# Ledger of designs, part 32: VH-VL binders against q960a1r229to459

Target 1, 231 residues: q960a1r229to459
Amino acid sequence: LKGDRIELLLPKNIDQFKKFKKDRTVISSGLITRFVSTRNPKEFSQKWISTKYVKEFNEITVNKDSVVVGAALNIQKMADTLTSSLSINIGKEIDSFIQKFSSPQIANFATWTGAIISGAKSSLSVSDLLILFNVLDAKLTLLNNSGELTQVAIEEFAEKKLFATHTIVNAIFSRSLTGFLFCLKLGETSEQDSTNFNFAALVGNQVSRIFVGLGGQPKRLTSLEVHIDAL
Below, E stands for the ipSAE of ESMFold2; O stands for the ipSAE of OpenDDE; V2 stands for 0.75 times the mean of E and O plus 0.25 times the DockQ between their complexes.

## First folded at step 13 (VH-VL; framework fv_solitomab_arm2)

Design t1 (at its last look DockQ between E and O 0.74; V2 from the best seeds 0.62)
Fold by ESMFold2, look of step 13:
Structure t1 (fold): chain C 231 residues (1-231), chain A 119 residues (1-119), chain B 106 residues (1-106)
Amino acid sequence: as target 1 above (231 residues)
Amino acid sequence: DVQLVQSGAEVKKPGASVKVSCKASGYTFTDYYMHWVRQAPGQGLEWIGYINPNRDYTDYADSVQGRFTITTDKSTSTAYMELSSLRSEDTATYYCARWGYNEYSFDYWGQGTTVTVSS
Amino acid sequence: DIVLTQSPATLSLSPGERATLSCRASQSVSYMNWYQQKPGKAPKRWIYDASNRATGVPARFSGSGSGTDYSLTINSLEAEDAATYYCQQYSTMPRTFGGGTKVEIK
């Protein structure tokens, strides 16, 4: 039998991950997709490193002013964590919105980071998770190729294409958010689970945050925010 | 107004299974997550896991992964916890507890179900 | 997992005395709750977020603390206060409980 050699590292903590990350393709999917090639005189070798078993990427920390969600968690676990950890007017809307955009089979197994990266890369599709992160003013902790940690807003992550040069370690959500979250998803006429348009608004906070998804990155509606805040 | 009423005590042999029910009333069942906590005789409280009844999504403490199954029946507003391959160390009182939003604590508890696994 | 160590394990005091129950976390936590449990009964929410009394909790109960050290104080013990009190952290998963402090009235 002929085949290619794939080396997949499964580090158990972030220190091991930092040490072994060099020259490897990071796999953040909860449903790992394998690449297989045929054996040739000049064989091709793939070197991968997984986030799935890294302790720090699977952690959840709830602080007084923030909730931190590790990068390896699936979408549903992240959503349930936010729902449980934020004020009821925000948390219950998160729970409701997640139900509209992803089947249980996908949400229970796909990572939130995979969905965020896919949304951040696309110039055409409308991402429900990405707009949710934008309206909640999510921050990401990123690991660069030198092993240094930085924190950026979700908008900056997508704008500067940091998915190409950085590994997401966790997301950070403020627990100081107040007011009401409203999210809307609208799909094609014949498909309720696909999105052609989405909208997210957090109003009654100190500064409202309102976004619309029309394709590509969610667009912030600052003129509408100013108007709403003046009422 | 909120009530969580659990099924009665169970006596089981090692290797059997047990299913404990928790019937909720006085609120919209799917609006709140349900957690399970156990207490071995003379011991403290141990968190087992939870269910999101809208998604039937469950997650469990690492220490108890594999033998516990949490489910719901939305039509009767009832959560269930099933434990298979019972061992003597599973002898405990099992509580359902509702997660209280904004206070971030368990605001209502079932009366508890004692499960005894003999010899 | 964060380990919560409660002390003392048993506290026997006379009515009217001041009781102080300690809960120490193995690492810093940001959110600590307390539950009261009487024999044969389910726990009841008692103190949430370190210092807030749940509905129906008498004013003689107070909670305090931060970081790794938290306490529950009963200013003037009454007979009905005889129970076991558990602390519970909500800063990491899994949520963990202390081993309890049993308060007895002499």
Scores: ipSAE 0.637, ipTM 0.837, lowest interface PAE 1.7, mean pLDDT 84
Fold by OpenDDE, look of step 13:
Structure t1 (fold): chain C 231 residues (1-231), chain A 119 residues (1-119), chain B 106 residues (1-106)
Amino acid sequence: as target 1 above (231 residues)
Amino acid sequence: DVQLVQSGAEVKKPGASVKVSCKASGYTFTDYYMHWVRQAPGQGLEWIGYINPNRDYTDYADSVQGRFTITTDKSTSTAYMELSSLRSEDTATYYCARWGYNEYSFDYWGQGTTVTVSS
Amino acid sequence: DIVLTQSPATLSLSPGERATLSCRASQSVSYMNWYQQKPGKAPKRWIYDASNRATGVPARFSGSGSGTDYSLTINSLEAEDAATYYCQQYSTMPRTFGGGTKVEIK
């Protein structure tokens, strides 16, 4: 679609996406573009590319050893997929964690990718999805400007600020994780990003994973992990 | 023992609506996904949608998207499916089925509810 | 959507014979389940995750397969085995069923 203010491309597959991505802002929905154009009365042109119809960004795959979730999917769908595909001791906790008061992004069915990027960019925000990705040791499939795909750990994605140069294609979650997941979040309501603190611990796995969210990147509690693993 | 008991048979005209119920017992209702599967007369099984009773999250097959609505009443451990804008091709036996954790299969089924759509 | 093709559509055999039911997926799937359905009754879980018998399923039933090819075998047919068997995949959404194989006992 081409208008006075907006140029929006709607690729159907990743190859088309690669071709047209240059000099365009990636969005998940054309509705976002409409919203932006409405708020900007001044005559300017914005170039956009949407992941909404890109096949590879909208797929869910359950493998024996992993779950793959496309970047264009909403938070609820992502959470549901994990809940239904991981062990009950992990999946049920994810379900509970998401069900509890959440940001408007979760309530409004925003993409999980948006939440991850927002969380990774901010040193102030506490992201429920970001801590879940960390505690579950999630991997991201990234597309760089050269059209190459790479997989990186969620920690690396945030640490190296790869959101500046890469596009998330999907997330990969291990299905080999064992033990129990424990999550906690403190906040107020679902009216806004009200989570002020969150905690996630995977215990009973070969290596325990424990994170605390105080703003920005979740902090890993390595000493506690070592202690627990020694028990 | 886990049981899923569905409501009785329905006969409707095209364009009408019907609501089928599935009462669950013998387990914690909110802990399991409830799916719906239908079977046209003499035909195979078709998955049509599910609900996570805990989060009230739903997903539907394309064939019924926008016309069917799955809901739950946690207080009565009952799942519902409302079929609207009924078509003749919606004539089928509708089953509720629980999705089992870790075994990744439909481990318990309702007895089925026959919905007939005819002029 | 993943298409599951079951063959044969109908299988007519005598008691004591071996029955092999096939289910082929249009693409590789991670989990395959089988359900038994008798006329006028709801489906019952029969085999889950390719090779696990559900509770109450006789030992003469077995499942195998991986990738795109799965099978259900009845080693020695009994009259009570007359039913339609459906395969079902859990790998991609939506979940899909095969067309079913009707087993008839002569």
Scores: ipSAE 0.771, ipTM 0.891, lowest interface PAE 0.8, mean pLDDT 91
ESMFold2 (binder alone), look of step 13: mean pLDDT 92; pTM 0.926
ESMFold2, look of step 17: ipSAE 0.618; ipTM 0.827
ESMFold2 (binder alone), look of step 17: mean pLDDT 92; pTM 0.932
OpenDDE, look of step 17: ipSAE 0.546; ipTM 0.833

Design t2 (at its last look DockQ between E and O 0.70; V2 from the best seeds 0.00; counts 0 for: pae E 2.5 > 2)
Fold by ESMFold2, look of step 13:
Structure t2 (fold): chain C 231 residues (1-231), chain A 119 residues (1-119), chain B 106 residues (1-106)
Amino acid sequence: as target 1 above (231 residues)
Amino acid sequence: DVQLVQSGAEVKKPGASVKVSCKASGYTFTDYYMHWVRQAPGQGLEWIGYINPNRDYTDYADSVQGRFTITTDKSTSTAYMELSSLRSEDTATYYCARWGYGEYSFDYWGQGTTVTVSS
Amino acid sequence: DIVLTQSPATLSLSPGERATLSCRASQSVSYMNWYQQKPGKAPKRWIYDASNRATGVPARFSGSGSGTDYSLTINSLEAEDAATYYCQQYSTLPRTFGGGTKVEIK
């Protein structure tokens, strides 16, 4: 595209990433698409750093109580990991739901972090991946500019706009969730990434989690959760 | 009853390709991921990769990427594994295996397909 | 990759004896499975999640362990137990297998 040469670093591990990150714009697969669509080429950084080959950002770990998925994984690999590693009633619904909101070409190549950041930034769009993370009570491990790691709930990530100051390292999903997951998408066809309305409920867990998406951050329906848990 | 039936033994020369089939019955094919595992003569088992038949998404062990291709035909409930540019060290028995949800292990295996690569 | 080291490579025992098969992981794992393989046959799921017997596995088989050290025990060996037993970890990708322990009946 328009412009001069750029410098792109491809670190192999998180220590190299921390060392080189400070003066560079972080690139995920979704970030490259965003740069191409920018109207003003002057807004592009000339010095970039990629997460694609960082070992820790590509790791998957299944523990007794949790599944940890690295930030550089594509949407489909994350979904398949969750489907294989969570209870059958939750995992199979995840597999079914992703078929409704992301085409195979996008899901197989786009990172889940790109989709989460896009959803968290928007005050108007309805994000299917973001509501899925909310209903599953996902946690994110974040790296600040000083190289320190912290963990936050997905709600806090969006609310505090941490995408502006932090790099996502991984997501953590509980394997202790029980019950039935139900997800609904209304709007464009199942192959589209646009949604007018979505809904996600985890019922039969110790505390139900129910969310609705009408634009911006998913809204938790805590009053409905209390009524459902009482039945 | 769940059954995985694989295609017959193959004898190939180095540089050729082979495609092994695994026909599933007794369950809804698209409900389960299919994995492939190989076993060289007198050796242990080596995981190759898997396919999500709903999405045709595959992932492979790093050591085998580039030569293996896993596919499915949902209309016949059949998974395939193709291995190109065959080498003598690819001589092995190749198994398909279904991932068992809730038990997080391979619950059903095909009978195996022996591929012999010799000059 | 997590390396699984099984020992012994071969275990030759008489009927009625107790067999203990070891599987040691290069890193801590949370999930260990065991498969039985008879000569010329496909592997069969035998023990899953360290200690759970698959359907049809006799009660004389038991599994135990955590972290890096896992075991499969046959309390009273029978002739039909002659086979090679493989451990397999699920906790990280790629999914890896041990080299196997061949159990022989004297």
Scores: ipSAE 0.535, ipTM 0.785, lowest interface PAE 2.5, mean pLDDT 84
Fold by OpenDDE, look of step 13:
Structure t2 (fold): chain C 231 residues (1-231), chain A 119 residues (1-119), chain B 106 residues (1-106)
Amino acid sequence: as target 1 above (231 residues)
Amino acid sequence: DVQLVQSGAEVKKPGASVKVSCKASGYTFTDYYMHWVRQAPGQGLEWIGYINPNRDYTDYADSVQGRFTITTDKSTSTAYMELSSLRSEDTATYYCARWGYGEYSFDYWGQGTTVTVSS
Amino acid sequence: DIVLTQSPATLSLSPGERATLSCRASQSVSYMNWYQQKPGKAPKRWIYDASNRATGVPARFSGSGSGTDYSLTINSLEAEDAATYYCQQYSTLPRTFGGGTKVEIK
């Protein structure tokens, strides 16, 4: 799409996406682009590229040992996939946790990727999806500026601020996780990421994973993990 | 025992709407996904959509997207599917089916509801 | 969408014979299920996750396969086995069914 104020490319596959990504802002949908263009009637000339129709960004794959979720999918679809594909003791908790998302969170972060990036950028907000990804030890498939794909842990993504140089293609979740998942969120607001506090613990797994969100990146509670694992 | 009991047969004209029900019993309704599958006369099975009763999240096959709506009533443990803008090709037996945890399959099925669309 | 091709479309055999039903996927799938459907009845889960018999399924039924090729075998056919069998995959959304194999007993 070409207009006086905006140029939007709609690639259909990752190869096209790689080719056209240069000097363009990545968006998940044309809706966001339209919204931005409407709010800025003045000299707003930006080049955009959408992941909305990129096949690799919109796929869900359930493997024996993993679940892969495309970056362009919405939070609900992502959550539903995990709920239905992980163990019952983990999946049900995910379902319950997501149910507690506020409408603004769903509206503002239509894609799970948006929530992850927003959470990773923020030093103040607490992202529910970010803590969920951490507790589940999720991996991200990233596309760099050279067109190469790499997989990194969610912690590394945030720590190294890879959102500045990479595009998320998908998330990978292990299906080998065992035990029970416990999630808690408190302090829902109408803000971007509407949670002031969240907690996630996976116990009964080979290695317990426990995180707390008090602002910014989730903090891993290693001492508690060690204690629990010793019980 | 788990049971899924569906509403009776329906005959409608093209363009009309119909709402089929599936009453679940014998398990916690909100814990399981409810799917809908249809079967045209003499044909195979076609997945058409599902609902997560806990979050009321739905997804549909492209073939019915925008025309079919799946809902639930948690108080009665009943799933509904409303078929709107009916076409002759929508003539089929419609089944509700529970998606089972851990076994990744449809473990229980309703008896089916035949919907006939004819002018 | 993943396309499941079942073969043969119809299988006519005598009691006591061995029946092998094939289900081929257009791409590799992780989970394959089989459902039995008798005329005028709802489908019943028969085999889940390629090789597990559902409750009440006779031992003469078995499932096997991986990747793109799956099969359901009836070791010794009985009259009650006359039905249409459908394979169904859960790997890539949406869930899809095969076209079915109708087993007829002579």
Scores: ipSAE 0.528, ipTM 0.828, lowest interface PAE 1.3, mean pLDDT 90
ESMFold2 (binder alone), look of step 13: mean pLDDT 92; pTM 0.932

Design t3 (at its last look DockQ between E and O 0.76; V2 from the best seeds 0.00; counts 0 for: pae E 3.5 > 2)
Fold by ESMFold2, look of step 13:
Structure t3 (fold): chain C 231 residues (1-231), chain A 119 residues (1-119), chain B 106 residues (1-106)
Amino acid sequence: as target 1 above (231 residues)
Amino acid sequence: DVQLVQSGAEVKKPGASVKVSCKASGYTFTDYYMHWVRQAPGQGLEWIGYINPNRDYTDYADSVQGRFTITTDKSTSTAYMELSSLRSEDTATYYCARWGYNEYSFDYWGQGTTVTVSS
Amino acid sequence: DIVLTQSPATLSLSPGERATLSCRASQSVSYMNWYQQKPGKAPKRWIYDASNRATGVPARFSGSGSGTDYSLTINSLEAEDAATYYCQQYSTLPYTFGGGTKVEIK
């Protein structure tokens, strides 16, 4: 009995995932990045279930009014989907903002869900992906322990700590957003993902959304939004 | 004026590789994704991959995965495709095509490059 | 992968006649693009997002449809309309094209 044994399940669809998920730690298709960043083996459970091969977690769907991005996709593929599917003033800014993240190879291995959960858990870090999701009013489809699906805003996911009790299935972004997106990241260089301050604004939309990141969850600047919307 | 100009026709043997260029002009090269679409003789169109030239991120169709590489030279506004381990079924005309924002479609196409794989 | 089935494969009509080209998707898609291709030439964007004509496309062309069933209509054929027309979906990767409908002028 010298070392722990780890069981890893590789379901191929969401129905199999639901059947086998109980009592298991979910790992994403960006497994390499998350394993590299963890050095506490006691936090690993003995039973794991992977999202890597689940069809529904790897799907991308571009609908008339929405873009749906499966939970197992890497950040780069999500970014390219949004850039190609949203208006140019929003999509081009997303592309530019993502370029300032980790180095291209590291970014290709990191999933958006891992980055979102890491940001949502932290009271100290300034998360660039989390502020982007907030400014775009992203919705998450969540699977609870009883196999039920629900949809929540990204703000609610973090506020209610739903990462502790739910599994992310996909993210949903509106294609009806208009106006101009502006994102600012201040901190280390693009070869390091270390941000001291970030800011994201979508203005000229039906309802403006403006957020600032100073540590922990992005803060919404509703007074500024009201002023901008009046113009 | 937006223009995509591709390199000339190629004749290759099975197992060889081919590199096709697509030189873009009339727009900011890094602002638009470049896709590649091929057409076998007498057949329809098949999407085979794209590159985001701003981040050099690529994605490829399963039919060419592992054999197909898209690269760019930003200083010359040129995209390249390279297809290795050529098979007779790779005989086709290869087009570069720009993804148009707000129109969500391929708005400009290169003239095509015919690649013939024969012994 | 989403399969697009175009019909008919060939449509041979006289000038002035109405042509209707069908494109059926294997699952629901939100919109459909159409491309015109003449022999030896690259495709040209013709209709995007189901019904919008690309720049320079004559008003006699119209696109319609939703879900799995889309069509391209030419309400009065001209000789210059002889070409193969391809539908294309962009709802998910890989983007896929229909097999084409060749329009010939008698």
Scores: ipSAE 0.418, ipTM 0.740, lowest interface PAE 3.5, mean pLDDT 83
Fold by OpenDDE, look of step 13:
Structure t3 (fold): chain C 231 residues (1-231), chain A 119 residues (1-119), chain B 106 residues (1-106)
Amino acid sequence: as target 1 above (231 residues)
Amino acid sequence: DVQLVQSGAEVKKPGASVKVSCKASGYTFTDYYMHWVRQAPGQGLEWIGYINPNRDYTDYADSVQGRFTITTDKSTSTAYMELSSLRSEDTATYYCARWGYNEYSFDYWGQGTTVTVSS
Amino acid sequence: DIVLTQSPATLSLSPGERATLSCRASQSVSYMNWYQQKPGKAPKRWIYDASNRATGVPARFSGSGSGTDYSLTINSLEAEDAATYYCQQYSTLPYTFGGGTKVEIK
């Protein structure tokens, strides 16, 4: 679609997406472009590319050892997939954690990718999804400007600010995690999918994973992990 | 013991609506997904959708999207499926089925509810 | 959608014979379940995760397979085994069933 205010490309496959991505803002839905266009009274051109019809961004795959969730999927669908695909002691907690979300983005079925990126950019708030990804040791499949796909840990994604140069294609979660998941959130901020405080702990796994969020990136509590693992 | 008990048979005209119930007992209702599967006369099984009773999150097959609605009443541990804009091809026995954790299968089924759509 | 093709559609055998039911997926799947259904009754979980017998399922039943090819085997058929067996995949939504194999005992 081409207009005076907006140009939107709708690639149908990842290869086409790679070709058209240059100098365009990635979005998951054309509805967002309409919203932006209506708010801008001035004739100014924005170039967009949508992931809506790209298969790789919209698929869920449950493997024996992993769950893969496309970047264009909404938070609810992502969460439900994890809930149903991970062990009961982890999945149920995810379900409960998501149910307690108060963010408008959750209610509006926003993409999980948006929440992750927003959380990774923020130094003031902590994304609940971001801490969940961290505690679950999630991996991201990223597309760089050269058209190459790479897989990185969620921690690395945030630390290196890869959102500036890469497009998230999907998230990969391990199905080999054992033990119990505990999540807590307190308060909410005006930012997307964020709280004032959140906490997540996976215990009873080979290696415990414990994170706390007080703004910006979740902080891993390594000393507590060591202590727990020694018990 | 886990039990799923469904409502009785229904006969409807095309374009009408019907609501089928599935009462669960013997387990924590909100802890398990409830799916619906239908079977046309003499045909195979077709998955049509599910609900997470804890969050009331639903997903549907394309064949019924926009016409079927799955809901729950937590207070009575009952799942519902409302079938609207009924078509002749919707004639089938409808089953509720619990999705079991860790085993990733339908471990318990209702007895089925036959819905007949005829002029 | 993942298409599951079951073969044969109907299998007629005598008591004591070995029955092999096949289920082929249009793409690789991670989990395959089997359900037994007798006429006028609801399906029953029979085999889950390709090879695990559900509670109450006789030892003569076994499941195997991976990727795109799965099978259910009845080592020695008994009269009570007459039923339709459906395979079902858990890999991607929507969940899908095979067309079923009807086992008849002569």
Scores: ipSAE 0.497, ipTM 0.814, lowest interface PAE 1.3, mean pLDDT 90
ESMFold2 (binder alone), look of step 13: mean pLDDT 93; pTM 0.944

